# VH-VL binders against GTPase-activating protein BEM2/IPL2 (BEM2): the designs that were tried, part 4

Target 1, 199 residues: GTPase-activating protein BEM2/IPL2 (BEM2), of Saccharomyces cerevisiae (p39960r1967to2165)
Amino acid sequence: VPLEDVCERENTLIPTIVVKLLEEIELRGLDEVGLYRIPGSIGSINALKNAFDEEGATDNSFTLEDDRWFEVNAIAGCFKMYLRELPDSLFSHAMVNDFTDLAIKYKAHAMVNEEYKRMMNELLQKLPTCYYQTLKRIVFHLNKVHQHVVNNKMDASNLAIVFSMSFINQEDLANSMGSRLGAVQTILQDFIKNPNDYF

## First folded at step 6 (VH-VL; framework fv_disitamab)

Design l12E (from b2 with light chain D28E)
Fold by ESMFold2-Fast, scan of step 6:
Structure l12E (fold): chain C 199 residues (1-199), chain A 118 residues (1-118), chain B 105 residues (1-105)
Amino acid sequence: as target 1 above (199 residues)
Amino acid sequence: EVQLVQSGAEVKKPGATVKISCKVSGYTFTDYYIHWVQQAPGKGLEWMGWINPDSGDTYYNQKFKDKATITADKSTDTAYMELSSLRSEDTAVYFCARGYYEDWFDPWGQGTLVTVSS
Amino acid sequence: DIQMTQSPSSVSASVGDRVTITCKASQEIRSYVAWYQQKPGKAPKLLIYAASSLQSGVPSRFSGSGSGTDFTLTISSLQPEDFATYYCQQYYSYTFGGGTKVEIK
């Protein structure tokens, strides 16, 4: 299901499943070594995904504080799976070239300046509201993971690598022969380190 | 030209340790993970683990976590895979391969045959 | 642990034949599938990535298709140099299929 359709159906700015999964990780998972890098039990990930589908993501009776969901890596894996299954990437097919072209200029000059930040903010503001709000929530979440790097060993660079495929469609990646993947990673690393410059 | 070049074949006795090298060239060593793959004689491919040369972080297939140790040396652009307490069932060709996390493998090293026999 | 079930385990075909190899993931993996060719005594070579993208320098007779759990590698017109073993791989958590040996008659 498209992200916009989920937000419309739920009357929310961010899918409830995203909010619930990220809040649970923030409560008890930020110090997990290899968070997002080490896969959770696939059985637990599928069970959790099915529970959201069957019990309803917006149902207040559904709680992640259940012993069934003890494994934090399964919660993290469910979140990654949800992003992977979205029909369009978080930068969107329509705008991914604009984002990556801007970052390629940054790499060539090896600098982040006020001009780059202003242009990046302009691109972000062109995203549909639900994409923008969902991206903002995810970036601030990943910033918290980065802040706990001493314990979890997952810095902004590691997180950018892990999440890069959620920000560029398979089709767009294939059309660029992989050349834009590095640009996506550069953008995400900067977002994770400096979220207040962009959101 | 991107290349991964592995060390030569090894013959070891049971209980020994072997260390295989994978020297990279033609790209920035720290921009990609190095994966290791085992192929027993007449058998298929089995993933062993990866290393991120930039951070030194490693992740192992559970089957190999007590057998294999993966390391990297940035000064020589070389990844290593060490096998300890060798047994006859460790006889295999071992490949290194370049990839990101959750990415395909390209290129591959030429492979290193490790034979464990008495 | 995601299992990749590859079929057939072997196939004998004549030059010019269409060869189809299938790979089934035990769980949903979107398009995170690659196909490799391995000739005797050599390292595997990437043919297809992201389920359907042809690697640069690979002949156009090779194609990949599928998404979700069911994936296919097709060789539209088999050539003598295609004698090899072919492997699928899911790269979400790095599991290979069992391989398909293509023997040319």
Scores: ipSAE 0.000, ipTM 0.458, lowest interface PAE 14.0, mean pLDDT 84

Design l14H (from b2 with light chain R30H)
Fold by ESMFold2-Fast, scan of step 6:
Structure l14H (fold): chain C 199 residues (1-199), chain A 118 residues (1-118), chain B 105 residues (1-105)
Amino acid sequence: as target 1 above (199 residues)
Amino acid sequence: EVQLVQSGAEVKKPGATVKISCKVSGYTFTDYYIHWVQQAPGKGLEWMGWINPDSGDTYYNQKFKDKATITADKSTDTAYMELSSLRSEDTAVYFCARGYYEDWFDPWGQGTLVTVSS
Amino acid sequence: DIQMTQSPSSVSASVGDRVTITCKASQDIHSYVAWYQQKPGKAPKLLIYAASSLQSGVPSRFSGSGSGTDFTLTISSLQPEDFATYYCQQYYSYTFGGGTKVEIK
């Protein structure tokens, strides 16, 4: 289902599944070694994703503190899978080239840092409200993970690598011959290190 | 051009140790995981484990946890896979491959044949 | 662990034939499937990723389809260079199928 349709159906700015998964990781998973890098059980991940679909993720009685979901890596894996399965990525098909072109230009030193940040903020403001709010929530979450790097071993660079495929559609990746993946990593790393410059 | 180049074939006696190298070029070594895959003669592919060259962290298939040690040297852009206490059943071609966590493998090294014989 | 079952284990075919290879996962793995081609004495080569995305430089006669537990690799018109062994892989936890050898008839 498209992200905007989920937010409209649930009457929320951010999908309930995203909020619940990220809050649970922030509650008990921030110090997990290899968080987002170490795979959770695929059986647990699929069971959790199906539970959100079947048991009503918007129902306040649905809780991730159930013993069925004790594995933090399954919660983390469910979140990554949710992002990868979105019909359109959070940078959107319409704008992903604008985002990645900007990063490529900046890395080629054809743009000063202040100009890059200004133009990046302009692109972010063009995203639909649900996309913007969801991206903002995710970025601040990943910043918290980055801040716990001493314990979890996952800094902004590691997180950008493991999440890059979740922020570009397979079709957009294939059409660019994979060349834009590095640009996505550059953008994500900067967002995770400096979230207040962009959100 | 992105390339993974592996060390040459090895012939070892039972009980020996062998260390295979995988030198990368054409990309930033620390941007991708390096995976290792075993292929016994006439058999299929079996995943062994991965290393994150940036952190040095590794993850192993349980089958290979006590057999294989994966390391990386950032100064030479080279990943290594060491096999200890070699047995005849370790005879195989070993491949390194570039990938991420939850991602496909591209490119692959050319493979290194390890033969364990008395 | 997730088991990947490929069928057939071998197929005899002629140039110009349509070849279909299937792969069944023991658990729902969505689109986390890649297909590789391996020629004798060579490393595997990526053909398809994310179940249906064609890798750059791979001929359009190769296509992938499926989601969940059932996946298919199709070669629409087999060429001489396509005689090889093909492997599916789920890359959530890295299990390969047993392989399918495409042999000349």
Scores: ipSAE 0.006, ipTM 0.490, lowest interface PAE 10.0, mean pLDDT 85

Design l14K (from b2 with light chain R30K)
Fold by ESMFold2-Fast, scan of step 6:
Structure l14K (fold): chain C 199 residues (1-199), chain A 118 residues (1-118), chain B 105 residues (1-105)
Amino acid sequence: as target 1 above (199 residues)
Amino acid sequence: EVQLVQSGAEVKKPGATVKISCKVSGYTFTDYYIHWVQQAPGKGLEWMGWINPDSGDTYYNQKFKDKATITADKSTDTAYMELSSLRSEDTAVYFCARGYYEDWFDPWGQGTLVTVSS
Amino acid sequence: DIQMTQSPSSVSASVGDRVTITCKASQDIKSYVAWYQQKPGKAPKLLIYAASSLQSGVPSRFSGSGSGTDFTLTISSLQPEDFATYYCQQYYSYTFGGGTKVEIK
């Protein structure tokens, strides 16, 4: 289901499933070694997704503090899977090439850092509101994970690699001979290290 | 004992379709992805795609996106890989393998030789 | 998209020799590397996962090392049953190296 349809249905700026998963990880998972790298059981991840569907993600009585989801890697895996399964990536169908072309140009030293940041902010402002707010929430979450790197061993570079495939579809990746994957990693690493420069 | 057992060798004519099976045992089928790997004669290994048997969701290597269709049947603990519009360059051994998302492959099926010949 | 460059393509060795095989990733893949052994007519067998972890049941003469972009598989004292083709794999997006055939000298 498209991100805008979920936000419209729930009357929210960020899907409730995203908020609840990220809040739970922030409560008890930030120091987990290999967070987002070590996979949870696919069965546990699917059980959790089914619980959101059946028990109502927007219901205040539904909680992730339940012993059924004690394993934080299943919560993290559910979040990664949710992002990967979005029909449109968070850079959006229409704009992912604009984002990645800008990063490619920056990596080639064809622009100065301040120009890159300005142009990146201009692209971010063109995103639909729910995409922007969801991306912002995710970036600040990943910054918190990065801040706990001494315990979890997942710095901004590790996180950018882990999440890059969630921000570019396989057709765009294949057509770019790998340059766009590197561009996504560059963008995400910079967002995670310097979120206040962009959000 | 965890095992992946594949269907037997196939000989097909150009333009035909072939469907290869991979039956799993010794673990919960829905707890792992099934990956498919192609190995052309005398060549190396090339990843084709994966299926999540619990959801039915698939992900393909772009090279195989228009050639291969991966499916799974939870009632029989069997994954399938179908190749359409067969050409001589599709002649290869096809392997299924168990893995998580962003994980290594263990175990592997024994392989299925598909020969496309007129 | 992530290329795994494996070297050498082949090596001729004698029983008792130390054999070293290398893989270079085109970008940083941390420790997301596995090594497989394939004998003629057989399926690949997992030897090493997470760059350096030895799979249960695999002889201790096999070891893996490396992180980031440079990875190595070492066979400390080659045995007759080790003559095979070896493949590295990155499992971020599942690209294999070209393989290294270890042949009897």
Scores: ipSAE 0.000, ipTM 0.455, lowest interface PAE 14.0, mean pLDDT 84

Design l14Y (from b2 with light chain R30Y)
Fold by ESMFold2-Fast, scan of step 6:
Structure l14Y (fold): chain C 199 residues (1-199), chain A 118 residues (1-118), chain B 105 residues (1-105)
Amino acid sequence: as target 1 above (199 residues)
Amino acid sequence: EVQLVQSGAEVKKPGATVKISCKVSGYTFTDYYIHWVQQAPGKGLEWMGWINPDSGDTYYNQKFKDKATITADKSTDTAYMELSSLRSEDTAVYFCARGYYEDWFDPWGQGTLVTVSS
Amino acid sequence: DIQMTQSPSSVSASVGDRVTITCKASQDIYSYVAWYQQKPGKAPKLLIYAASSLQSGVPSRFSGSGSGTDFTLTISSLQPEDFATYYCQQYYSYTFGGGTKVEIK
């Protein structure tokens, strides 16, 4: 289901499933070694996804503080699976070329840092509200993971690589001959290290 | 014992459609993705796509998105892959394989040879 | 698209030899690498997952190493049943290496 349709249905700015999964990881998973790199069991991930569908993501009584979900990697895996299964990525099909072109110019030293940040902020403000708010929530979450790198071994660079395929869909990646994947990684790494420069 | 058992070899004319089955046993069908892999004669392995049998969600390699359709039937614990508008280049062994999300493949089906001949 | 470049494409070896196969990813894939063995007319069989973890039931002469972009499969003392084609796979987004055929010298 499209991200905007979920937010409209739930009357929220960020899908409730995203908020609940990220909050649970922040509560008890930030020190997990290899968080987001080490896959959780698909059985546990599917059970969790089904629980969200059955028990209602927007129901305040639905809680992840439950022995059924003790394995943090299953919560992390459910979140990654949710992002990958979105019909359109968080940079959106319409804007992904604009985002990645900025990073490509910056990497080629054709643009100074201050200009890059200004133009990036302009692009972020053009995203639909639900996309912007969801991206912001995810970036601040990944920044917290990065802050715990001593224990979890997942810095901003590691996280950017793990999440890059979730921020560009396969058709956009194929159409770019793969050149834009590195650009997505550059953008995500910068967002994760310096979230307050962008959000 | 966990097993993936595929349907038998097929010989088809150019332009035909073929549907290959992969019946699973020994585990809960909805707990794992089923992946499909193509291997042309004497060539290497090429990933085609996956299905999550629990949701019915699918994801395809761009190369195969207009060629292959992957489905699953929870009532019979069977995944399917349909190939349309067959060409000689589609002659290959097709494997199903069990995998987690972003995980390795184990076990594999025995493979189904599809031969497209004029 | 993440490319997996596998080398060599073939190697001739004798029983008892140490065989080394390498796989290079076009970008960092951490430890999201598996190695498979395929014998003629058969399905691939998982040998190694997470770059270095030996699958249950696989002989200890098989080992995997590496992280990031450079990965290696080693067979420490080749046995007659090991003559096969070997494939690396990154399972971050599912591409295979081109394969390495290990043949009798």
Scores: ipSAE 0.000, ipTM 0.485, lowest interface PAE 12.6, mean pLDDT 85

Design l15D (from b2 with light chain S31D)
Fold by ESMFold2-Fast, scan of step 6:
Structure l15D (fold): chain C 199 residues (1-199), chain A 118 residues (1-118), chain B 105 residues (1-105)
Amino acid sequence: as target 1 above (199 residues)
Amino acid sequence: EVQLVQSGAEVKKPGATVKISCKVSGYTFTDYYIHWVQQAPGKGLEWMGWINPDSGDTYYNQKFKDKATITADKSTDTAYMELSSLRSEDTAVYFCARGYYEDWFDPWGQGTLVTVSS
Amino acid sequence: DIQMTQSPSSVSASVGDRVTITCKASQDIRDYVAWYQQKPGKAPKLLIYAASSLQSGVPSRFSGSGSGTDFTLTISSLQPEDFATYYCQQYYSYTFGGGTKVEIK
């Protein structure tokens, strides 16, 4: 289901499934070695996804503090799967070329850092509210993971690699012959290390 | 034991459609993605796409989006890959493979040779 | 696409030789690399996953190393059954290297 349809249906700024999954990881998963890199069981991930569909993500009685979900890597895997399966990525099909073109110009030293940040902020403000708020929540979550790198071994660079495919859809990636994937990684690494420059 | 068993070799005329099956056993079909890989004669491996049998969701390599359709039937624990508008360039061995989410492929099906000839 | 550049395309070797195959990713993919062995007429077989982890049942003469963009598969002492084509794969978005044929010298 499209992200904005979920937010509209739930009357929320961020999908409830995203909030619940990220809060649970922040509660007990931040020091997990290889968080987001080590895959959870696909069976556990599918079971968790089905539980959200059947028991209702917006139902306050549904809790991840259940022995069924003891494996934090399954919670992390469910979150990655949810992002990957979105029909449109968080940079959106309409804007992903604008985001990645900006990063490519910056990496080629065609603009100074202050100009890059200003233009990046302008692009972020053009995202639909649900996309912006969801992206902001995710970036601050990944910043917390990055802050625990001594224990979890996942710094901003590692997280950017792991999440880059979730921020550009298959069609946009294929149309660029993969050249934009590196730009997405550059953007995400910067967001994760310096979230207050952008959000 | 975990096995992926594919349907037998096919010989088709240009313009035809072919549908290859991949029957799984020894595990819960909906717990893993099924990937499809093409290998042209004397050439390397090329990933085509995956299906999540639980949801029916698919993801394709752009090169194959207009050529291949991947489906799954939970009642028979079978994944399918259909190739349309066959050309000589589609002559290849097609493999199915079990994959974890963002993981390696293990096991693989034995492969299905599709020959397109006039 | 993340390109996987595999070298050499072929290597001639004798039983007992140390064989080294390299694979270079166009982007940093950490340890999201697998190595497969394929014999003529057969499906590929997983040898190494996560760049350096040996698959159960695979002989210890096979080893993988590397991280980021540069990866290596090593066969410490080539055996007769090891003459095959080897492929690296990044499984972050699923591209294969071009393959390395290990053939009799």
Scores: ipSAE 0.005, ipTM 0.504, lowest interface PAE 11.3, mean pLDDT 85

Design l15N (from b2 with light chain S31N)
Fold by ESMFold2-Fast, scan of step 6:
Structure l15N (fold): chain C 199 residues (1-199), chain A 118 residues (1-118), chain B 105 residues (1-105)
Amino acid sequence: as target 1 above (199 residues)
Amino acid sequence: EVQLVQSGAEVKKPGATVKISCKVSGYTFTDYYIHWVQQAPGKGLEWMGWINPDSGDTYYNQKFKDKATITADKSTDTAYMELSSLRSEDTAVYFCARGYYEDWFDPWGQGTLVTVSS
Amino acid sequence: DIQMTQSPSSVSASVGDRVTITCKASQDIRNYVAWYQQKPGKAPKLLIYAASSLQSGVPSRFSGSGSGTDFTLTISSLQPEDFATYYCQQYYSYTFGGGTKVEIK
């Protein structure tokens, strides 16, 4: 289901599943070594995803502080799976070339940092409201993970690599011969390290 | 051919500072972490810390956090490790090694012997 | 803090012998184990990664096994160039075993 349809259905700016998964990781998972890199068991991830669908997970009474969900890596894996399964990535098919072209120009030293940040902010403001708010929530979450790198070993660069495939559609990646994946990683790394410059 | 080449042996007085370099070639410097490992004479290997050359982020073994400072210069594809307030216990061979996050180390630099003597 | 206990600390062997070195982790590290060979005055050389994967260019007489907490490096038929010190490493948080010196009888 498209992200905008989920937000409209729930009357929220950010899908409830995203909020619940990120809040649980922030509560007890920030110091987990290899958070987001070490996969949870496929069975636990699927069980959690099914619980969100079947047990009224969008109800505020549904809690992840349940012994069934003790494995933090399953919660993290469920979140990554949710992003991967979105019909359109958070940079959107319509705008991913604008985002990645900007990063490519910046990496090639074709623009100064202040110009890059201004243009990036302009692109972010063109995203649909629920995409912008969801991206903002995710970026600040990943910044918290990055702040715990001493314990979890996942810095902004590691997180950008792990999440890059979730921010570009398979169609857009194939059309670029894979060349835009590095640009997505550059953007995400900068967002994670400097979220207040962009959000 | 991927290579890590370290600076030459150093002899220092107690209380001095030493800075060891590790110059990489044959790959993109910012694609991998550089780790540092200490080996005291006749002893085993002890991990000191890593640097991500792309971000400048570092992580240290708690034993070495007040002793070692790891840096990287992207313009010269060189990682550095500085040891401050040298004591005789710091006499060791110091190795740099390439590794990604949560990966094994390959290749290794040839090692730099630091001798601290009064 | 993950501790790697390596045994034996030394072993005397002859060319053609089968040599087995063990390494025990203080907690479950899955397959995040590498084995290195170090000759006197030289840098360590990677032999095995991910507990059992043979590094390219390393002779097939070297093999690794194990998962969780118990790991083994085996040299099936020791050659003259194999007399060295061997180290296990866990790379969750980068601690090394104490080393095993394989020396000539």
Scores: ipSAE 0.000, ipTM 0.433, lowest interface PAE 15.1, mean pLDDT 85

Design l15Y (from b2 with light chain S31Y)
Fold by ESMFold2-Fast, scan of step 6:
Structure l15Y (fold): chain C 199 residues (1-199), chain A 118 residues (1-118), chain B 105 residues (1-105)
Amino acid sequence: as target 1 above (199 residues)
Amino acid sequence: EVQLVQSGAEVKKPGATVKISCKVSGYTFTDYYIHWVQQAPGKGLEWMGWINPDSGDTYYNQKFKDKATITADKSTDTAYMELSSLRSEDTAVYFCARGYYEDWFDPWGQGTLVTVSS
Amino acid sequence: DIQMTQSPSSVSASVGDRVTITCKASQDIRYYVAWYQQKPGKAPKLLIYAASSLQSGVPSRFSGSGSGTDFTLTISSLQPEDFATYYCQQYYSYTFGGGTKVEIK
């Protein structure tokens, strides 16, 4: 289901499933070694996904502080699954070339840092409201994970590698023969390290 | 008991098409991706692509995008892989495997040998 | 495209030997590595996932290690049923190593 349809249906700026999963990880998972890199139990990930579908992501009685969901990597895996299965990635098909072209020019030293940040902010403001708010929430979450790198071993670079495939549609990645994946990683690494420069 | 059961061996002439099935049981078909892997005789494993049975979305290794078509039928819990315009180089064992996106493969189907000969 | 370079291509070993197989990724894939065992005429079987996690039911003589770009599969004391071909896989974007055939000496 498209991200805008979820937000419209729930009357929210960010899908409730995203908020619940990220809040639970922030509560008890930030020090998990290999968070987001080490896969959770497939059975637990699918059980959690099914529970959200059956018991309702917006149901006030549904809680992740349940013995069924004790495995933090399953919660993290469910979140990654949700992002991967979005019909359109968070940079969107419509704008991913604008985002990645900007990063490619910056990496080639074709623009100065101040210009790059200004243009990046302009692109971010063109995203639909639910995409922008969801991206902002995710970036600040990943910044918290990065801040716990001593314990979890997942710095901004590692997180950018793990999440890059979730921020570009498979068709857009294939059409670029993988060349834009590095640009997505560059953007995400910078967002995770310096979120207040962009949000 | 989770099982992936593939259709039997095929012998085809050059230029023909072949369609291999992979029937799953013991779990909810739409909860996992089905991947396809090629293994030429005496050679290693090469990933071909995946399908998400829930959405019907597919992704292909660029090497196979013009050769293979992956589909799924939710009503029969079966994934399919079709090879078109067969050539001798397509002679191989083809495996389906259960996996998730950015995840390992477990279990695997038993494999289907496709022989292309005149 | 992430390349997985596996070595050696083959090794001749005796029962009781320690066997090590190495896999090198062309870029940092952190812990996104699985190892599979394949016997002639059979499908591959998962041994190790997340570089070092032993799959349920797999004997403890199998172990995996490594992170980033360098990964190793170790069989501490080779048994007769271990003569097989072994493959590493990065599952970030699904590339297999070339395989290592462990043959009887």
Scores: ipSAE 0.000, ipTM 0.450, lowest interface PAE 14.1, mean pLDDT 85

Design l16W (from b2 with light chain Y32W)
Fold by ESMFold2-Fast, scan of step 6:
Structure l16W (fold): chain C 199 residues (1-199), chain A 118 residues (1-118), chain B 105 residues (1-105)
Amino acid sequence: as target 1 above (199 residues)
Amino acid sequence: EVQLVQSGAEVKKPGATVKISCKVSGYTFTDYYIHWVQQAPGKGLEWMGWINPDSGDTYYNQKFKDKATITADKSTDTAYMELSSLRSEDTAVYFCARGYYEDWFDPWGQGTLVTVSS
Amino acid sequence: DIQMTQSPSSVSASVGDRVTITCKASQDIRSWVAWYQQKPGKAPKLLIYAASSLQSGVPSRFSGSGSGTDFTLTISSLQPEDFATYYCQQYYSYTFGGGTKVEIK
């Protein structure tokens, strides 16, 4: 289901499933070693995904403080699966080339840091409101994970690697022969380290 | 520090051509677009077009595409705007401004008054 | 063609007053709005970009708000140097509002 349709259906700026999953990780999962790298139980991930589908993401009585969901890696895995299964990535198919071209120019030293940040902010503002707000929420969440690196062993670079495939479609990756994957990693690492420069 | 300095005021007769310069300093000329904005006496601001000094690519407001020609000279860090077939309605202050494609304008040149009269 | 409708065209105010200027876009332009101040005989000066971000060096009494189609510039306590004309701009395709002249009462 497209992100805009979820936000419209729920009358929200950010899908309720994203908010609930990220809040639960922030509550009890920030110090989990290998958070987002170590896979959760596939059975637990699927059970959680089905519970959101059946009990409704907007049902205020639905809670992740349930013994069924004690495994933090299952909550993290469910979140990654949700992003991966979006019909369009958070950079959007229409704009992913604009985002990645900008990062490629920056890495080639064709622009200075201040100019890169200004142009990146402009591209972010062109995203549909639901995409922008969802991306902002995710970036600040990943910044919190990065801040707990001493305990969880997942810094901004590690997080950028494990999330990069969720921000570029398989077709766009294949068409670039992998060059855009490195650009996505550059963008995400910078967002995670310096979220207030962009949101 | 970062400055856009425009050429001085011009007085022209109808039918003439005028070329206004905008010399930049304090940054790398090819890193930013240069935009041009018209302000007629007692009127507001109207965007005319932009140039990418690195590629030479230009884009114009439809209202000005047959009137204005925007160019850039990388060797002198200078952008130009030429107005052809001048009419009295072209009397205005013309500003250059720094910005990216689809970005805000900062800084602005001081403006160049072009007066078209008999 | 995106139109920016700015109101009011002029406002008479005294030092210390709160001044509010509005700008309405004919289409959803997200936060792609800048506000500029222009004093007589001078070039415009950037005050606010991305609808709500204060430009470095601009006094904190200036603030911007809004998203989508409705945008506002607020001067919380007008100072003598603030008497000027103010313009909104959408920078997706570069149209300006008609301007608001803030005049001494």
Scores: ipSAE 0.000, ipTM 0.428, lowest interface PAE 19.2, mean pLDDT 84

